# Ledger of designs, part 24: VHH binders against Imidazole glycerol phosphate synthase subunit hisH (hisH)

Target 1, 214 residues: Imidazole glycerol phosphate synthase subunit hisH (hisH), of Cyanidium caldarium (Red alga) (q9tlq8)
Amino acid sequence: MKNIGIINCGMGNLHSVSNAISNIGFNPVIINASKDLVSFACSALVLPGVGSFDLAIDRLEKKNLIEPVKLWIQEDRPFVGICLGLQLLFEGSDEGSKPGLKIFNGYVSQFKHSLVKKVPHMGWNKLYFNRFNTIDNLVPHYFHYDLQPWAYFVHSYYIEPKDCYTFNTTSLTFYGKQKIVSSISYNNILATQFHPEKSGLFGLFILKRFLSSY
Key: E = the ipSAE of ESMFold2; O = the ipSAE of OpenDDE; V2 = 0.75 times the mean of E and O plus 0.25 times the DockQ between their complexes.

## First folded at step 10 (VHH; framework vhh_4orz_3)

Design m2 (from k3 with Y106W; at its last look DockQ between E and O 0.75; V2 from the best seeds 0.00; counts 0 for: pae E 4.5 > 2)
Fold by OpenDDE, look of step 10:
Structure m2 (fold): chain B 214 residues (1-214), chain A 122 residues (1-122)
Amino acid sequence: as target 1 above (214 residues)
Amino acid sequence: EVQLVESGGGLVQAGGSLRLFCAASGFTFSSYVMAWLRQAPGKRREWVAMINTGGETDYADSVKDRFTISRDNAKNTVSLQMNSLKPEDTAIYFCAAEVWYDSEGWLYTDYWGQGTQVTVSS
């Protein structure tokens, strides 16, 4: 059974993510330090999180996980970012002052109160897809599956990719009048603004499909 | 200001051919997936053809092997060659930039034009 490393930056519900990973047939292992990556021979990494951008970066730094994670991604090894984990892939955030991982160009912005009723965006919301940007060709075939393409969100900020159309934006979601990128599938990276571990069969399906491709 | 201007529509007999054109301005054309949509009377808008930034194409089953979408990034244009036209192809055809859809068939686009009428007589 393949080991999936779940990075512990102290910002996520590790239990929920671990359960999801187990449910789809993988073995979840908690990553607390760079040595754990070698010790557990992980096939993929998951970076979950809900909370402060700067605090997450700080904790990753203290654990000496910034460079190993960046190298992991650079080596085309499977990587999953969830919620804050997606946001950390960018250059920075309105939430803090520390730089992100700078895997993607762009910035994380707070919701505009003129466009949304309340913050945070919390609960189930609909996903929209296109014909080309897919997770292993899953998106065009969603209509053929008995899966409702809804996902569970809990976030106060959203990503603004600098070159949004150069990335494989997998899904969009509308919160109030704000259009948000709700997921990205780019090379070895799957990153979701929603929480697939809390998104029922659909969330588990996309995780399984992605992780099984490696 | 973003503009998409369709042209080339008209009346054609069944089995005939027609070529639609779309001229785009006001946005970075080469960065967008372009598409043709259509809306028949009493029906909701549906996608017909799409072409991504790399030139890869996709078609609705109803028009596959009959329609061909192409783009010219130098001229900021997208075209739709329609062959073997059928009466059921009668609709207003729209040029669109960056089309998204949900499981219920609802379409979202960043930009779309005013459309051009295509009528196929039996």
Scores: ipSAE 0.292, ipTM 0.651, lowest interface PAE 1.2, mean pLDDT 88
Fold by ESMFold2, look of step 10:
Parts: structure tokens; sequence; C-alpha cells
Structure m2 (fold): chain B 214 residues (1-214), chain A 122 residues (1-122)
């Protein structure tokens, strides 16, 4: 059946992501080197992660995965970014000095104490949508059941896109007075600040819909 | 400085028509989803009509087939043609950019105007 590559940059617990992918009917495989992408004939690629921006970039460099990931995205192949994996798609971060993958214009910024009292943003929070820029038209089906989409967040930094016209902002979240872009899409990219693998039925639903469309 | 300035409101008999206009400045108008919202006395603000950058439209059920939203990206304007008006359409109408909502109907928008009053007499 379809193999879904999970990039191992040494950040976080890949078990939750693997379990989510298995539960929705796909075969998760761990990617430690570029040859694994070829050997497993992956249908989609997942870049998960939590924690340090610079450390994740360094580990991807040591595994020679920077250029293969950029090529995968350039070839318009299915890609999912989760939490740190969303942030790595941008130019850089307040957290460090290493450049990101530079797939999108913009920067990753630290929360401002004038807008939030606690860091990290940790726990369940709601998502806001509009009728045109939804996560692959998933939200109308979800609202049919009178359910507010909630997702699980754990992060100390958030994306500030420079040019949101390059991609669709598919959801917003508010933490204190800080507006957060909580998910984006572009071509065959789905990227979320929240953890769909830890977001219950909603999280599994969006992953399954996205991965099943290919 | 972002500005959204509505005009065209007024008093009209039930069954009549009005056309609202919104002049936008201070942002890249052609890149935003634009909308009309309204707020009746004692009620919360609700969305009425939306139009995306490509011209696709959507309407609240209560106004579908009676109202038409359009945009002119060259003039940075949004308009709302309101036909077959009913007393329940009485409200302050607001032009807005980037409207977001949750399942409870609460609205968030980055920019909205001061509004224009529409009053429909029975």
Amino acid sequence: as target 1 above (214 residues)
Amino acid sequence: EVQLVESGGGLVQAGGSLRLFCAASGFTFSSYVMAWLRQAPGKRREWVAMINTGGETDYADSVKDRFTISRDNAKNTVSLQMNSLKPEDTAIYFCAAEVWYDSEGWLYTDYWGQGTQVTVSS
C-alpha cells in the first residue's frame, strides 16, 4: 500500500506521527537518508518536529536531506509540515541564526509579552476558517456535524509570512491577543502549526483527506 | 493606514432596492477576500456576502438570490446590490477585508469600516 515517509531530524517523538499515519490506512516509513526516499518509493513526505530551529537544520544537513526535501517540494509531490516542520519552510527564525528551507517568504517570530502571558502556547485551541481558504475544503464537512475544530498546540514561536499571496492561509488561531497563522496550503503542501497527530478525530481527518487525494 | 468607507445607505420601502459601495485604500485590495457584514439593533454582527480575489461569491442563506456582491479591482471598490429588501434587512452594513468565523458564528476581520445605515420600512 502507500508508503508515507516521515523525516527523522532527531527532534521529537516520531511514534505519534507513525501511529496517526497507520491508523488512517497508510504505511509509515522513517527517512534517515535520501536513499530511503527512493528505496521505500514514498508517496508523500512528512516533516515533523518540535524544539530548536537551528538544531533541526543542522541535523537535516548532516543527513544530506536539505536538497532532497527541497527537490521533493519543487517537484510538487505531497508534503506535510508539522509544527517545527511548518516553521522550517520559511526564511529563518528569531530562535536562531541558520536559514530555513526558504520555500516561503517570511520569518518565524517569538511571542510578544504585550500580547501573551505564557510561553509556550500549549494545549487545545480553536481554529477559525473562511469559506474560500479552508484546509482542502474540509471545514464545511466538519461544521456539518456542529463541531468546532480544535487542535493541539505546543510551540514558542510562530510564523509571520511576508507574502501571504504565495500560499493560502487555511486557518487562524488566537493565543492571548496574538493572531497565529495555524495552517497553510500551497499546491501539494499542507503545513500546520498544530499537531494533527495529537488533535483527535479532527487531526486524523485532515491527514487522511490530504494523503488520500494522491 | 487602511480605510474602508461605505456609502449608499438610506431609507427604502419594503420590496425596494439599494446599492451599497465601499471604497478601499491602504492595502493591496486585489489580494483580499472582501465582504459585507451587517449588524441589526440588539444583534451581533453577521456576514452577508463575500467575494474572493478571483471573483467567486458566497452569500448568507437569508440574502441568497436577492443580493449581489461585486468588486472592481481597478477602482478598489466593492459593491452590494440589494433587491427585494425586507424589514429584517434593516441594519448597519459594514465593508470588511479578510472575514473569518467559527462554528458559533463569531466573526473576526482584520479591517472593517464605520458602516452605512440601511433602513427598510414595512
Scores: ipSAE 0.181, ipTM 0.582, lowest interface PAE 4.5, mean pLDDT 85
ESMFold2 (binder alone), look of step 10: mean pLDDT 80; pTM 0.799

Design m3 (from k3 with S31D V33I; at its last look DockQ between E and O 0.66; V2 from the best seeds 0.00; counts 0 for: pae E 3.5 > 2)
Fold by ESMFold2, look of step 10:
Structure m3 (fold): chain B 214 residues (1-214), chain A 122 residues (1-122)
Amino acid sequence: as target 1 above (214 residues)
Amino acid sequence: EVQLVESGGGLVQAGGSLRLFCAASGFTFSDYIMAWLRQAPGKRREWVAMINTGGETDYADSVKDRFTISRDNAKNTVSLQMNSLKPEDTAIYFCAAEVWYDSEGYLYTDYWGQGTQVTVSS
């Protein structure tokens, strides 16, 4: 059984992510410091979270986890970003002044009420795919397994990538008139704006496929 | 001013061939996944062939091994070579940029053209 490290930035959905990881056959362990990554011999790392971009960065700094997470990614080790964890991979947020992890170029923007009626974007919504860059090559599976590619969203901000050359956009979602990049991949990174741990069998399936490929 | 202009359609006998062309302007063509879609009478618009920025291709099962998509990034063009045409290939064919689909086959695309008619007779 492989240990999957779940970073504790003091926010969001640790319990539901831990339960999802257990349910798909892996051992979730909570990461509060860099030594936990070594002590548990984690084979993959999950950065979950909902809420404030700046607060999450501050808490990662206080736990001395910024550089270990960046190094993990630089070493091309398996990594999953969920909701806020996707957003933290970018340069920063219009919400505040803290820099992100700067893995990818681009910023995080708040929804505008001119484009959407309600903030946050909360609830089930569809994913759109193309045949080249689906989430972990899902096209054959959802045609064969009747997996509904609906996912659960709860967020007030969304990524606006500057360049598309540093990662693959693997799904899109539409909320009101706003187009959302709802998932991305790059090497051994999978990151989603939706919550796979709250997205039923579809969400568990994508986590299991990703984590099992290592 | 984004523009996609298809050409090369027409009437052809079954077993024949056609080559469709699409001239693109108003966006950075080399950054886009390009596609051909088609819509037969009484049917939903469906994707036919796709080509990514690196030149990798994919095809709908119904046209695989008969159709070939290609692109020329220097000339901002996409083409579709259609061989061994069948009456069921009769449709309006559209050039498109950024084609996405859900599990039910509904499509989203940022841009598509007005289309060119292909009619295959027995």
Scores: ipSAE 0.271, ipTM 0.631, lowest interface PAE 3.5, mean pLDDT 85
Fold by OpenDDE, look of step 10:
Structure m3 (fold): chain B 214 residues (1-214), chain A 122 residues (1-122)
Amino acid sequence: as target 1 above (214 residues)
Amino acid sequence: EVQLVESGGGLVQAGGSLRLFCAASGFTFSDYIMAWLRQAPGKRREWVAMINTGGETDYADSVKDRFTISRDNAKNTVSLQMNSLKPEDTAIYFCAAEVWYDSEGYLYTDYWGQGTQVTVSS
């Protein structure tokens, strides 16, 4: 059974992610330090999180996980970012002052109060897809009627990709009048603004397909 | 100001050919997936053809092997060559930038034009 490393930056519900990973037939292992990556021979990494951007970066730094994670991604090893984990892949955030991992060009922005009724965006919401933006057919275009593409969201900020956002964007979601990128699938990276571990069969499906492709 | 202006529509006999053009302005054309949509009377709008930024194309099953979409990033134009036209191809055809769909087939686009009428007689 393949080991999936769940990075512990102290920002996410590790238990729910771990359960999801187990449910789809993998073995979840908690990553607290760089040595854990080698010790557990992980096939993929998951970076979950809900909370402060700067605090997450700080904790990753203290654990010496910034460079190993970046190297992991550069080596085309499978990586999953969830919610805050998606946001951390960018250059920075309005939530904090520390730089992100800079895997993707762009910035994490605060919701505009003129476009949304309340913050945070919380609950089930609909996903929209593009026929060209399916990573290894994770979300087939014929997926329309078999699995309702709804996902569970909990976030107060949203990503604004700068370069080739349309090519990297896997799904869009609308919160009020705000259009948000709700997921990115690019090469070895799957990153979701929603929580696939809380998104029923659909969420588990995309996780399983992605992780099984490596 | 974003503009998409369609042209080339008209009346054609069944089995005939028609070429639609779309001129785009007001946005970074090369960064967008471009598409042609159509809406027949009494029917919902449906996608017909798409072309991504890399030049890859995709077609609805109903028009596959008959229609060809192309783009010219230097001129900010997208075209639709329609061959072997059928009466059921009769519709208003729209040029669109960025097409997204939900599970029910609802289409979202960033930008679209006013459309051009295509009528195919039997």
Scores: ipSAE 0.324, ipTM 0.666, lowest interface PAE 1.4, mean pLDDT 88
ESMFold2 (binder alone), look of step 10: mean pLDDT 80; pTM 0.797

Design m4 (from k3 with V99I T109V; at its last look DockQ between E and O 0.66; V2 from the best seeds 0.00; counts 0 for: pae E 4.6 > 2)
Fold by OpenDDE, look of step 10:
Structure m4 (fold): chain B 214 residues (1-214), chain A 122 residues (1-122)
Amino acid sequence: as target 1 above (214 residues)
Amino acid sequence: EVQLVESGGGLVQAGGSLRLFCAASGFTFSSYVMAWLRQAPGKRREWVAMINTGGETDYADSVKDRFTISRDNAKNTVSLQMNSLKPEDTAIYFCAAEIWYDSEGYLYVDYWGQGTQVTVSS
């Protein structure tokens, strides 16, 4: 059974992510330090989180996980970012002042109060897909599947990639009048603004398909 | 200001050919997936063809092997070559930038034009 490393930056519900990983047939292991990556021989990494951008960065720095994570991604090893984990892949955030991992070009912005009813975006919401950007064939023509493309969201900020939205974007979601990138799939990276571990069969399906590809 | 202007529509006999053009302005054309949509009377809008930034194409089953989508990034244009036209191809054809869909077939696009009428007579 393959080990999946769940990075502990103290911002996420590790239990729910671990449970999801177990449910889809993998062995979740908690990563607290760089040495854990070697010790557990992880096949993939998951960076979950809900909370402060700067605090997450600080905690990763204190655990000396910034460079190992960046190197992991650069070596084309499977990586999953969830919610805050997606946001941390960018250059920075309105939520804080610290730089992100800078894996993707762009910035994390707060919702515009003129476009949304309330903050945070919380609950189930619909995903929209395109015909080209499939997450390593993770999002097949779902017309062939009995999966409801809805996901569970909990976030107060959204990503604004500098690059073309559709280059890496695998799904869009609308919150009020705000269009948000709800997932990105690029090479070895799957990153979701929603919480696949809380998104029923669809969320588990996406995780399983991605992790099974490596 | 974003503009998509379709042209090339008209009346054609069944089995005939027609080439549609779309001229785009007001946005970074080369960064967008371009598509053709159509809407027949009394029917909802449906996608016909798509072409991504890398030149890859995809087609609806109903038009596959008959229609060809192409783009020219230097001229900010997208075209649709329609061969072996059928009466059921009669519709208003729209040029669109960035197309997304849900499980119910709802289409979302960032930008789309006014459309051009294509009529295929039997």
Scores: ipSAE 0.319, ipTM 0.673, lowest interface PAE 1.2, mean pLDDT 88
Fold by ESMFold2, look of step 10:
Structure m4 (fold): chain B 214 residues (1-214), chain A 122 residues (1-122)
Amino acid sequence: as target 1 above (214 residues)
Amino acid sequence: EVQLVESGGGLVQAGGSLRLFCAASGFTFSSYVMAWLRQAPGKRREWVAMINTGGETDYADSVKDRFTISRDNAKNTVSLQMNSLKPEDTAIYFCAAEIWYDSEGYLYVDYWGQGTQVTVSS
């Protein structure tokens, strides 16, 4: 059984993520310090989160996890970002003033009242896929045969990539008049604005297929 | 402003050939999957051919082996070589950047042009 490290940034849905990881056949372990990455011999790393961008960065700094997470990604090791965990991969956020992990170019922006009536974006919404750039290249087969492309969202901010030249956009979602990049991939990174751990069979299959590839 | 400008359409006899061109500007062309779509009279717009950033191609079954899509990232152009044309290929052909779909088959396209008419006579 492979150990999947779930980073505890103090801002998360750790219970739901842990249960999802267990349900798909992996052993979730909670990462509170960099030594936990070594002692558990993790095969993949999950950065979950909801809420405050700056607080999450501050807590990762306090736990000395900023550089270990960056190195994990630099070493091309399997990584999953969920909701806030997607946003932290970018340069920064309208929500705060702290720099993100700067894995990708772009910024995290607040929804505009001219485009969106209700904040947060909360509930089930559709995913749109590109024929060549799909989540983990496996989702279109599920889409055609068994799976509805709907996922659960809860967020007040969304990523605005700059020039989309450093990653693949794997799905889009529309909320009001706002186009949202709802998932991305790059090398061994999968990151979603939605919560796969709360998105039913579709969400669990995405996680299982990704984590089983390593 | 993003622009996709198609050219090369026209009237051709069945069995003939035609080459369509699309010039792109106002976005990072090399980062986009490019495609050709077409809309025949009285029908919904349909996908014809696609080419990704790495040069991999895919085609609708109705045009496979007859049409060839290609791209030139240095010139920001995409082209469609159409051989062995049939009257059912008559349509307005659109150049598009990135195509998105859901379970209902709906197509969202980030950018597309105004189209070029191709008419194939019996």
Scores: ipSAE 0.141, ipTM 0.551, lowest interface PAE 4.6, mean pLDDT 84
ESMFold2 (binder alone), look of step 10: mean pLDDT 82; pTM 0.808

Design m5 (from k3 with S103D; at its last look DockQ between E and O 0.73; V2 from the best seeds 0.00; counts 0 for: pae E 3.2 > 2)
Fold by OpenDDE, look of step 10:
Structure m5 (fold): chain B 214 residues (1-214), chain A 122 residues (1-122)
Amino acid sequence: as target 1 above (214 residues)
Amino acid sequence: EVQLVESGGGLVQAGGSLRLFCAASGFTFSSYVMAWLRQAPGKRREWVAMINTGGETDYADSVKDRFTISRDNAKNTVSLQMNSLKPEDTAIYFCAAEVWYDDEGYLYTDYWGQGTQVTVSS
């Protein structure tokens, strides 16, 4: 059974993510330091999170996980970012002052109160897809399996990719009058603004589909 | 100001051919997936053909092997060659930039034109 490393930056519900990973047939292992990556021979990494951008970066730095994670991604190894984990891939955030991982160009922005009725965006919401940007051809598959493309969100900020059309934006979601990028699949990276571990069969399906491709 | 202007529509007999054109301006054309959509009377708008930034194409099953979508980034144009036309192809055809859809078939686009009427007689 393949080991999936779940990075512990102290910002996510590790239990929920671990359960999801187990449910889809993988073995979740908690990553607390760079040595864990070698010790557990992880096939993929998951970076979950809900909370402060700067605090997450700080904790990753203290654990000496910034460079190993960046190298992991650079080596085309499977990587999953969830919620804050997606946001951390960018250059920075309105939430804080520390730089992100700078895997993607762009910034994490605060919701405009003129466009949304309340913050945070919390609960189930619909995903929209296109014909080309899919998670390993996921879009046609979820229709075949009669999966409803809804996901669970909990976030107060959203990503604004600078070169959004150079990325494989997999899904969009509308919160109030704000259009948000709700997921990206780019090379070895799957990143979701929603929480697939809390998104029922659909969420588990996309995780399994992605992780099984490696 | 973003503009998408369709042309080339008209009346054609069944089995005939027609070529639609779309001229785009006001946005970075080469960065967008372009598409043709259509809406028949009393029916919802549906996608017909799409072409991404790399020139890869996709077609609805109903038009596959009959329609061909192409783009010219230098001229900011997208075209739709329609062959072997059928009466059921009768609709208003729209040029669209960046089309998204949900499980119910709802279409969202960043930009779309006013459309051009295509009528296929039996």
Scores: ipSAE 0.398, ipTM 0.715, lowest interface PAE 1.0, mean pLDDT 89
Fold by ESMFold2, look of step 10:
Structure m5 (fold): chain B 214 residues (1-214), chain A 122 residues (1-122)
Amino acid sequence: as target 1 above (214 residues)
Amino acid sequence: EVQLVESGGGLVQAGGSLRLFCAASGFTFSSYVMAWLRQAPGKRREWVAMINTGGETDYADSVKDRFTISRDNAKNTVSLQMNSLKPEDTAIYFCAAEVWYDDEGYLYTDYWGQGTQVTVSS
């Protein structure tokens, strides 16, 4: 059974992510410090999160996890970002003033009132895919297995990648008239604005397919 | 400013051939999946052919073996060779950069042109 490290930013959803990881056949372990990555011999790392961008960065700093996470990604090791964990990969956010992890170029923006009427974007919404650039080549499997590509969203900010050519957008979602990049995949990074741990069989399928090494 | 400009449309008899061209500017053409879409009167827009950055192609079943998409990254052009044309191929044809679809088959594209009319007579 492989150990999947779940980074503890002091934010919610750790139990939901842990349950999802267990349900798909992996052993979730909580990462509170860089030594936990070594002592648990994690095969993949999950950065979950809901809530404040700046608070999450502060807590990662206090736990001395900023550089170990960056190194993990630099070494091309399997990494999953969920909701806030997707946003933290960018340069910064309208939500706060602290820099993100700067893995990708781009910024996290608040919804424009001219395009949406209610914040947060909360609830089930559908994903749009293309035929070549899908989440880990999942589109044929989604329709083949009668999986419905709807996912659960709860967020007040969304990513605006500057160089879409430097990473691979794998799904889009529309909230009001606002286009949202709802997932990205680049090298061994999978990151979603939605919560796969709360998205039923579809969400569990995404996590299982990504985390399976064989 | 992103621009996609289609040309090469016209009136052709059934069984004939036509070649469409699309000139692209204002973005890094070689980094985009390019596509041809079409929309017949009274019908929704549908995809016809796609070509990725590596030259791999895919086609709608209705045009497979009759249409060929190709790209020239040096000239920032994409083309569609249409052979054995049928009256059912009558539509406005659009060049597009990226095509996204939902679970019902509705399309969204990041960039698309104004289109060129193709009319196939019996």
Scores: ipSAE 0.292, ipTM 0.626, lowest interface PAE 3.2, mean pLDDT 85
ESMFold2 (binder alone), look of step 10: mean pLDDT 81; pTM 0.800

Design m6 (from k3 with D58E; at its last look DockQ between E and O 0.75; V2 from the best seeds 0.00; counts 0 for: pae E 4.7 > 2)
Fold by ESMFold2, look of step 10:
Structure m6 (fold): chain B 214 residues (1-214), chain A 122 residues (1-122)
Amino acid sequence: as target 1 above (214 residues)
Amino acid sequence: EVQLVESGGGLVQAGGSLRLFCAASGFTFSSYVMAWLRQAPGKRREWVAMINTGGETEYADSVKDRFTISRDNAKNTVSLQMNSLKPEDTAIYFCAAEVWYDSEGYLYTDYWGQGTQVTVSS
């Protein structure tokens, strides 16, 4: 059974993520310090989170996890970002003033009330796919298993990538008039704006598919 | 402003060939997945062929081995070579940038043109 490290930044649904990882056949372990990555011999790393961009960065700094997470990704080791964990991969956020992890070029922007009626974007919403940029080649399984491509969202900010071909957009979602990049994949990174751990069989299938590749 | 202008449509006999062209402007063409869509009378718009930035191609099963999509990033053009045409290929053909679909087969496209009519007679 492979150990999957879940970063504890004090800002996430660790119970829900842990349960999802267990349910798909992996052993979730909580990462509170860089030594935990070595001692548990983690095969993949998950960065969950909801809430404040700056607070998450501050808590990762306090735990000395910024550089270990960057190094993990630089070494092309399997990584999953969930909600805030997707946003932290970018340069920064309108929500705050702290720099992100700067794995990808672009910023995190607040929803404009001219384009959406409610903030936060909260609830189930559908995903749009294409044949080239599908989440880990899920298209054949999606059609065969009649999986509902709906996912659970709860966020007030969304990513605006700067260079569209430096990573692969794997799904889009529409909220009001706002187009949202709802998931991305690049090398051994999978990151979602939605919560796969709260998105039923579809969400569990995404995680299982990705984590089983390694 | 973004523009996609299709050309090359027309009337052709079954078994014949036709080549469609699409001229693109107003966006960074080389960074987009390009596609051809079509819409027959009374039918939903459907995906026909796609080509990514690296030149990889995908085709709908109904046109595989008969149609060939290609792109010229220097000229900002995409083309569709259609061989062994059948009456079922009769449709308005649209050039598109990025094609997304939901589980019900409804399409979203960032940009598409006005289309060019292809009519295949029996």
Scores: ipSAE 0.124, ipTM 0.542, lowest interface PAE 4.7, mean pLDDT 84
Fold by OpenDDE, look of step 10:
Structure m6 (fold): chain B 214 residues (1-214), chain A 122 residues (1-122)
Amino acid sequence: as target 1 above (214 residues)
Amino acid sequence: EVQLVESGGGLVQAGGSLRLFCAASGFTFSSYVMAWLRQAPGKRREWVAMINTGGETEYADSVKDRFTISRDNAKNTVSLQMNSLKPEDTAIYFCAAEVWYDSEGYLYTDYWGQGTQVTVSS
């Protein structure tokens, strides 16, 4: 059984993510330091989180996980970012002042109160897909799986990539009048603004398909 | 101001061919997936063909091997070559930028034109 490392930056519900990983047939292991990556021989990494951008960065720095995570991604090893984990992949955030991992070009912005009813965006919401960006060939043919493409969201900020949206964007979601990138699938990276571990069969399916490809 | 202007529509006999054109302006054309959509009377709008920024193409099953989508980033144009046309292809055809869809077939796009009528007679 493959070990999946769950990075502990103190911002996420590790239990719910671990449970999801177990449910789809993998062995979740908690990563608290760089040495854990070697010790557990992880096949993939998951960076979950809900909360402060700067605090997450600080905690990763204190644990000396910034460079190992960046190197992991650069070596084309499977990586999953969830909610805050997605946001941390970018250059920075309105929520804080510290730089992100800068894996993707762009910035994390707060919702405009003129476009949304309330903050945070919380609850189930619909996903929209395109014909080109796939999660292990899921997106173009998701109708065949008889899955409802809805996901569970909990966030007060959203990503604004500088690159072409359809190059990396796997799904869009509309919150009020705000169009948001709800997931990115690019090379070895799957990153979701929603919480796949809380998104029923669809969320688990996406995780399983991605992780099973490596 | 964003503009998408379709042309090339008309009346054609079954088995015939037609080429549609779309001229785009007001946005960074090369950064967008371009698509052709169509809407027949009494039916909802459906996607026909798409082409991404890298030139990769996707087609609806109903038009596969008959239609060909292409783009020219230098001219900000997208074209649809339609061969072996059928009466069922009769519809208003729309040029669109950034098409997304859900499980129910709902289509979202950032931009679309006024459309051009294509009529295929039996």
Scores: ipSAE 0.412, ipTM 0.724, lowest interface PAE 0.9, mean pLDDT 89
ESMFold2 (binder alone), look of step 10: mean pLDDT 79; pTM 0.785

